# Designs tried in a protein design chat: VH-VL binders against q9m8y4. Part 1

No score or structure here was measured in a lab: all are predicted.

Target 1, 142 residues: q9m8y4
Amino acid sequence: MATKSTGGTEKTKSIEVKKKLINVLIVDDDPLNRRLHEMIIKTIGGISQTAKNGEEAVILHRDGEASFDLILMDKEMPERDGVSTTKKLREMKVTSMIVGVTSVADQEEERKAFMEAGLNHCLEKPLTKAKIFPLISHLFDA
Below, numbering starts at 1 at the first letter of every chain, in headers, positions and changes, except where a header shows other numbers; antibody chains aren't numbered by Kabat.
ipSAE, averaged over its two directions, is called F for ESMFold2-Fast, E for ESMFold2 and O for OpenDDE. V2 adds 0.75 times the mean of E and O to 0.25 times the DockQ between the complexes of E and O.
Where letters were taken out, [cut] stands.

## First folded at step 23 (VH-VL)

Design n4
Fold by ESMFold2, fold request of step 24:
Structure n4 (fold): chain C 142 residues (1-142), chain A 121 residues (1-121), chain B 107 residues (1-107)
Amino acid sequence: as target 1 above (142 residues)
Amino acid sequence: QVQLVESGGGVVQPGRSLRLDCKASGFTFSHYGMHWVRQAPGKGLEWVAVISRKGDNKYYADSVKGRFTISRDNSKNTLFLQMNSLRAEDTAVYYCARDRTEGKYLYFDYWGQGTLVTVSS
Amino acid sequence: EIVLTQSPATLSLSPGERATLSCRASQSVSSYLAWYQQKPGQAPRLLIYDASNRATGIPARFSGSGSGTDFTLTISSLEPEDFAVYYCQQYDNLPFTFGQGTKVEIK
């Protein structure tokens, strides 16, 4: 019901929607992608922070008190790619949900290797509310 | 000097296909996201599609989703729009536009001259 | 979809006069708003980005203000080359949308 209230079923019965914010890290080397993904996350009640590559994502977890409910991880990035970054974060005992967001052109073997690095899920671009929300809806439960 | 030159417009029957090209010069094409924006004759502007610098992240306006495909070839500095199942409502001047690389993104700092697509019986 | 409503539809003014153009968004777009100028037969030209920042090469007579839902483009003293159609565009959410335009014409 709550999702439907967000999903454009206006002018129906009165629905009470209880908003819970989630903290999201968006890791992608393309600033346009980071902004586009921020927009999507905002529509589902997420607060986002960005990293322009995997090394920045690692540094955020190493030196700060920051924690994230969700990490959106691109695969192909300079300095440290998504596979290496995901492995490193799991070595550091990061327990966040990590969702890979990767190219349609990637082969099944490449997606399997990314999953084995420690992803919870892997999605094909473009990121949309329809693709991501079913995977993370439980994070909004109190 | 930054230049964007569209080509491939013309008159076409409803239900037919057409491909638009946008040739870029004067900047490092592979460093920029790109957009298509259209303008029906005598009307306002409508955003059509965006493509990431690597070409693997794409978003479309609902009016064209499933019928149009944005793509790019960075080795040829060229942006494409494949338009299938054309309708009279697709009649417009089509502009390619460059997304900037600084600030908040998703606004258009350089535009091509446009190419006219007319869909009529 | 965020609807941008521009007003007035037409401003009829003389050179040297001050033009004030309004853009109102159907929901907050924070500061993610740009202004474009379009002359007949030409592509749009970026004037203002992020609500208030003048794009490179744009004369100082152009200024933007506002945040949230209400935005203004001001041309402090109209020059002959400023008679054109002006569009606002939001980039806070998909799909990216434009206002319907304000035509600034010679009185």
Scores: ipSAE 0.791, ipTM 0.887, lowest interface PAE 1.0, mean pLDDT 89
Fold by ESMFold2, fold request of step 24:
Structure n4 (fold): chain C 142 residues (1-142), chain A 121 residues (1-121), chain B 107 residues (1-107)
Amino acid sequence: as target 1 above (142 residues)
Amino acid sequence: QVQLVESGGGVVQPGRSLRLDCKASGFTFSHYGMHWVRQAPGKGLEWVAVISRKGDNKYYADSVKGRFTISRDNSKNTLFLQMNSLRAEDTAVYYCARDRTEGKYLYFDYWGQGTLVTVSS
Amino acid sequence: EIVLTQSPATLSLSPGERATLSCRASQSVSSYLAWYQQKPGQAPRLLIYDASNRATGIPARFSGSGSGTDFTLTISSLEPEDFAVYYCQQYDNLPFTFGQGTKVEIK
């Protein structure tokens, strides 16, 4: 059901009936981060799967198990980091929207390398509705 | 044995700052998310903040957002809460709590004994 | 935010009696609910997680049940050490919230 505020400033939020659920892959080596990000994605109409590292994310695509609308890619992970994972996914012709989710401590050169690996966007932790929804709103209507 | 030992509580005036420390022992601190939870005198429990095991991901209750900062130093097995612009309503016992690694996370399996922060003039 | 309403506010019982504590959520929290015990001057202690799983070292007389919006903590036969305040907590949505507590006191 769609609900509306009576009016006001940017603090009001209109609720709209969403037409579809988006499939999201969350790639992060911290299980707490994966749970927190799942929680955020659920509130904006996403269904999440998780991968504990970059290698697991690659295997999911290589085995033909899933196609995702959105991939949230952490940068620092054991086994295969986010940069290497993103490059590999693009080499495999994965066309999903990939958003990097990095710590605030990252240097500018590191972020540039991450973008060059094939990200569509890069944002800083913490993941919030306000940060991610403007980047992905088109996925609900595509 | 898992132990969480808090320090830094005391009486401060409104508008001032205070830092709480929580020293951890008996477990691999860097493998766990950590929380702060507070309890105003005679009241129930209020979750304050969470920090991921590497410290790269942090979330806050709206009541403290912008004023409090959670942080950690894994080399010293220490969790911190920097509390700025303190208000009377921040008066509470502050507990540090360990996020459990079993189940679905975001509930607290071990708690410190708490440290009292009183904000009054 | 999700409001947890505990009832009753106070439960006056004798040792050996069965205690039934209720926690009702303002919206579904699935099974993401924990129960804690707190005695005066002490930190809370985890009793139950994921609605029904006993935490390590918790006696079998404690059990949890429910899902969605309605949850119950049962103490099958009260021991003297069980007279305390009990809190539920949800972790399905930010911010994580607690009920206001049920005090179990000796009759």
Scores: ipSAE 0.800, ipTM 0.892, lowest interface PAE 0.8, mean pLDDT 89
Fold by OpenDDE, fold request of step 24:
Structure n4 (fold): chain C 142 residues (1-142), chain A 121 residues (1-121), chain B 107 residues (1-107)
Amino acid sequence: as target 1 above (142 residues)
Amino acid sequence: QVQLVESGGGVVQPGRSLRLDCKASGFTFSHYGMHWVRQAPGKGLEWVAVISRKGDNKYYADSVKGRFTISRDNSKNTLFLQMNSLRAEDTAVYYCARDRTEGKYLYFDYWGQGTLVTVSS
Amino acid sequence: EIVLTQSPATLSLSPGERATLSCRASQSVSSYLAWYQQKPGQAPRLLIYDASNRATGIPARFSGSGSGTDFTLTISSLEPEDFAVYYCQQYDNLPFTFGQGTKVEIK
């Protein structure tokens, strides 16, 4: 009487860790920069919204309709610059990761002032997936 | 009328450097991004580089990255392309093109007549 | 990079005939596609942007259609000045890329 050992194939439920979509706000006065940064964010797997200056960024948060995981903040913008905008957002208790976007031409003192305004990080143009991804990889984790 | 005029093309040996200029007129130059696009003889179009309005943001095609530098002088209404370590495959007509970005739309609405760069031994 | 494939490579037609040019993308580019015309010895000229919008000064006989991966440029009735090379270009992602071109020549 040969006992057929029914080897139960344990279907390892591959927990498909659904990669969380991150919401990104891009703040830049140059429409080309906004579009280029949108392309980069898309390659990272983010959804982006744009603002053309700091005032628009503040308004988006004031109306209570927008929440972002990441904000890419340009330093030099008309109406409201990046430093002022960052301070205002922090005053409003915005908890988003804010990454300042600076130029090679920016002085160290200017970068320092920008960081002190409430940035989490500062990146130099051009932005790339390689520069951004290490900073935000943890945002994809549940 | 919008005008773009490229200059600086010529015949150079491999490994040499060349700088191209693009003079803009008929519009506020500082209000537009700019591109370089090239076309090898008898071939199609290849995007080379882009520069933002202020000149602080730049991207390049992989084929020219590390060798070419795009820059601009808004006070002179001029776009530049510094080409170093030139190769035979860089032989092409080089066009400057005005960027038109509105929202998610991005296209090249005006082109110069181009300048020929020939890299040969 | 996103590869754009144009077809046919050459289109031989007579004046007054309808021309239909295809551009296929290796992945979706939404509506972020432009068409350019290039005549011999001249710079490219913008025809269509955002897949279906005619650029300023472009005759009504030129029309663009499509979305995602498949796009079409149509010339409803060919004029003698329309015999040229046509390129599609995507601006959905860097690097910006062009199709290899379609030559519209006189039969």
Scores: ipSAE 0.927, ipTM 0.966, lowest interface PAE 0.5, mean pLDDT 95
Fold by OpenDDE, fold request of step 24:
Structure n4 (fold): chain C 142 residues (1-142), chain A 121 residues (1-121), chain B 107 residues (1-107)
Amino acid sequence: as target 1 above (142 residues)
Amino acid sequence: QVQLVESGGGVVQPGRSLRLDCKASGFTFSHYGMHWVRQAPGKGLEWVAVISRKGDNKYYADSVKGRFTISRDNSKNTLFLQMNSLRAEDTAVYYCARDRTEGKYLYFDYWGQGTLVTVSS
Amino acid sequence: EIVLTQSPATLSLSPGERATLSCRASQSVSSYLAWYQQKPGQAPRLLIYDASNRATGIPARFSGSGSGTDFTLTISSLEPEDFAVYYCQQYDNLPFTFGQGTKVEIK
C-alpha cells in the first residue's frame, strides 16, 4: 500500500507590499522650483501639492483638510519665510516630516537656525531622488 | 520686446574651456528661469541645463553633467554657460531660452538666435 | 528618459493642403507637450504648449491635440511660410526631451 505523499504546493502568498502613496507638500516661491521638485517627487512615487509661500502652507493646514507625510520647505520666500513657517507648523502640532531646502550660498548659522525651527532634515539644492529617498524610505513601509 | 542674444561661441580644441553669455532685454530677467538648449549641425534639439530665478537651483543633462556650469547675474541681465573639458560631440549651436512655468506647465516661450561652438583637433 | 518619436520624417505637401504631424511618447506625459517650428538658419519658435494651447501670435491654422502618449500638430491650410521643421518637446520629467523633428517641404 504505497502512501502517495500529496506534496502540498505551498502557495507562496506574494505579499503584494501595497506601496503606500506618500503625500508631499512643496513650498517654494519660484514656480520653476515647484515644478522641478514635483517631477522628482513623482519619480519617487509620491503625490504632490504646492504652495507659493509659507502663508499658503499654513492656511492649508489650518483648514484641516490637508495631511502631508513630507513637506519640502524652501528657506527664502516672500510673505513668510521657511524658518517662520516651520515654527508655525510645529506650533500647530503638524507632525509631518519637514525637510528644509537650502542653497550652497547659505551660511552654516542660517542652516542651524532653520533646523532649530523644527526641521527633521536639511538638504542642499539641487534636490535629487538619491538625496530624498533615503530620508523617506521608511514612510512607504507604514 | 523680449530679446535674448547669445555670444562667446567659436572654435576650440578638445579638452579646452569656453564660456557663453546670453544677454536678456525687454523683460524682468530675475522673474524667469532660463535654459540652455543646443543643436548639433544638421541634427535635432537637445536640452542642456536649467537655472532657477535666483540662480540657486540647477539641473543638467547627463551628457554635460560635471563639465558644464550654468549661472546667472541678474544685475547684468545675463545668463552664462561655462563649458569645461569640451568634446567633439559638444559641437553645436547653443541657444538660451526663457522658461515659462505656470502651475504644472513648463515651456520655452522665447529663444535667442544662438551661438556656434565648434570643438575640433 | 522619455523618448519622443515624430512621424513622418518628411511630409511633402502643396500650399493650401492640410498637414498632420504625429508625436508619440515612450510613456505617458499627460498634456505636458509643446510644439516648436524652426526655419533654416533661425531659432525655434513656440507654436503650441500644454498639447493644445496656441502660443501668442500663432495663426489659427495651427492646432494641437492629444494626451498621454499620442499627440498631433495640425496645419489646416499650409502657407508658404509654414514649410519648416517641427519639433515636439515633453516637460513631464527631467531631462526635458525633444522629438527628432518632422520636415514639412514643398511638394
Scores: ipSAE 0.928, ipTM 0.966, lowest interface PAE 0.5, mean pLDDT 95
Fold by OpenDDE, fold request of step 24:
Structure n4 (fold): chain C 142 residues (1-142), chain A 121 residues (1-121), chain B 107 residues (1-107)
Amino acid sequence: as target 1 above (142 residues)
Amino acid sequence: QVQLVESGGGVVQPGRSLRLDCKASGFTFSHYGMHWVRQAPGKGLEWVAVISRKGDNKYYADSVKGRFTISRDNSKNTLFLQMNSLRAEDTAVYYCARDRTEGKYLYFDYWGQGTLVTVSS
Amino acid sequence: EIVLTQSPATLSLSPGERATLSCRASQSVSSYLAWYQQKPGQAPRLLIYDASNRATGIPARFSGSGSGTDFTLTISSLEPEDFAVYYCQQYDNLPFTFGQGTKVEIK
């Protein structure tokens, strides 16, 4: 009586960790900066939309169609600057991580004012994967 | 007519520094990003660096990072490349090129005639 | 970095013939590709941007096609002034990179 050992093939459910794509809004008046930042965001597995100024950024949120995990906010823009835009987005109860993008030439007082507008973080140009990734790594674990 | 004119090239020893200038005319200089591209003798093209319209954002090729600095003076319509710690492999014709970024697309629409940098012992 | 490989290295043709130049990327660059012409002792000149758009002042005999990893520059009928080196360049990721070039020479 040969006992057929039914070797149960444990289907190792490969938990395909669906790498959650991060939605990023890039707000900058310089089209070259927008494009360069898009390239960087792509390298970290993000999907980007762009706005050429703060007013466009506000409009995107007002229409209720856009939810972003991360907003890269330039400081100096025509029509609506980064400080004003950040304040307005917070007034609108936008909960996105807002990272101010500043230049080396910006004064400490200006950076402080930008942070006080409602930024989560502030980064100096040039943006790099190494600078951005530590700020958003927790968004991939969620 | 759009014109870009490079200057400052010459013969230098390894470890020395050199600054290149690119004078722009025929367009509003401050409305465009700018690039440096180099070409070693008898070789292909190599991108070197990019600078934003305001000059506050810069990126470099790994081959020159930490040694070269791109900058601009919009009041003088001039692009600069400060080259420090020069090496023999930096020997090339250096071109300045105007950036055109439209939406998601980027290209170099105008180039200067270039200036030759020779690094030799 | 993204590597662009051009082929052939040299293309020997006669005036009036069709030239077909290839540029292959090591990974997809979407349509973020440009073509440049360079004559001896001269600066590069933009021919094609966004893979298929002719730059201002470029003759209709020049055309670009392709997307993703495979791109082609076509010269429908070679003129004497078209004998030069041609480079492709990608703008999908930093650093921006060029192909090694294709030399179009007179047979």
Scores: ipSAE 0.925, ipTM 0.966, lowest interface PAE 0.5, mean pLDDT 94

Design n4
Fold by ESMFold2, fold request of step 24:
Structure n4 (fold): chain C 142 residues (1-142), chain A 121 residues (1-121), chain B 107 residues (1-107)
Amino acid sequence: as target 1 above (142 residues)
Amino acid sequence: QVQLVESGGGVVQPGRSLRLDCKASGFTFSHYGMHWVRQAPGKGLEWVAVISRKGDNKYYADSVKGRFTISRDNSKNTLFLQMNSLRAEDTAVYYCARDRTEGKYLYFDYWGQGTLVTVSS
Amino acid sequence: EIVLTQSPATLSLSPGERATLSCRASQSVSSYLAWYQQKPGQAPRLLIYDASNRATGIPARFSGSGSGTDFTLTISSLEPEDFAVYYCQQYDNLPFTFGQGTKVEIK
């Protein structure tokens, strides 16, 4: 199709600019949750990597060259929980957007402590496109 | 000797509630995600809901969202489905199924025998 | 929602014949496809996972193939116990969906 010959086609092409793919780290100790969240991230144009606990998430950033646009952080994990992990990542100067993904049963105090650890946002499970996309749409040049 | 045994099915009128139980044995229940899958008489299979191993993450089919609640009690090795505002189209055999969460995930390696729920006037 | 369309609806064959069952997805599911067998009055039984892997204890006469949108279950030589309904299921995205089933019946 010759796009140079028509202004309408030219405008359509400019509107259809492909979005950037984002790199997402999913930190959750339940492999089912990791896969479910990967499915959701895939629907919005993300490429996922996983960590099964907070310590693995810290190790991925140890050399200072790990680069994620978004980190989805579960709160309750063995080894290192999400609060401790988030604090550690911020101490390591990680500047990624970190979104906590917590259970419905969390008390207001627990959610506030998680935010104070260095989250950008905190969401309740289940993770859905409707919940997450408005918070991260700027990563896609939307 | 993985065993899943559903109970709580029966005949109820539209608008009423039922709770289904699924008792698990022969494996470490708290290490597995669990599902409910249903099959209307003479029809195919429909996924209903999933719950994570610790119960903190739940997803539902649109056909049941807002009416059904999946839950679990890991201390009793039991999965539950609370079904409210039942409709005729909820009539089905309900199976509990174990999620296989090693390798490529989310297929159902063990199923219970099913329990029949009939919703009719 | 990913729709799985199975064909044929009914496959009438004799013992010893080869059965070929098709499952077509409305969009790519990569290799995230399973096959189940269901006999009358019983729960489904897992046959094949990840498109081509036989589940534990499944006889070698069952094989799966395909990727993307087109998948096949093959039963190389039908045994009397193989006359049942077969379902495909995708797990690439929520909601998890099943095909409508293919009934394999004795001719």
Scores: ipSAE 0.776, ipTM 0.885, lowest interface PAE 0.9, mean pLDDT 89

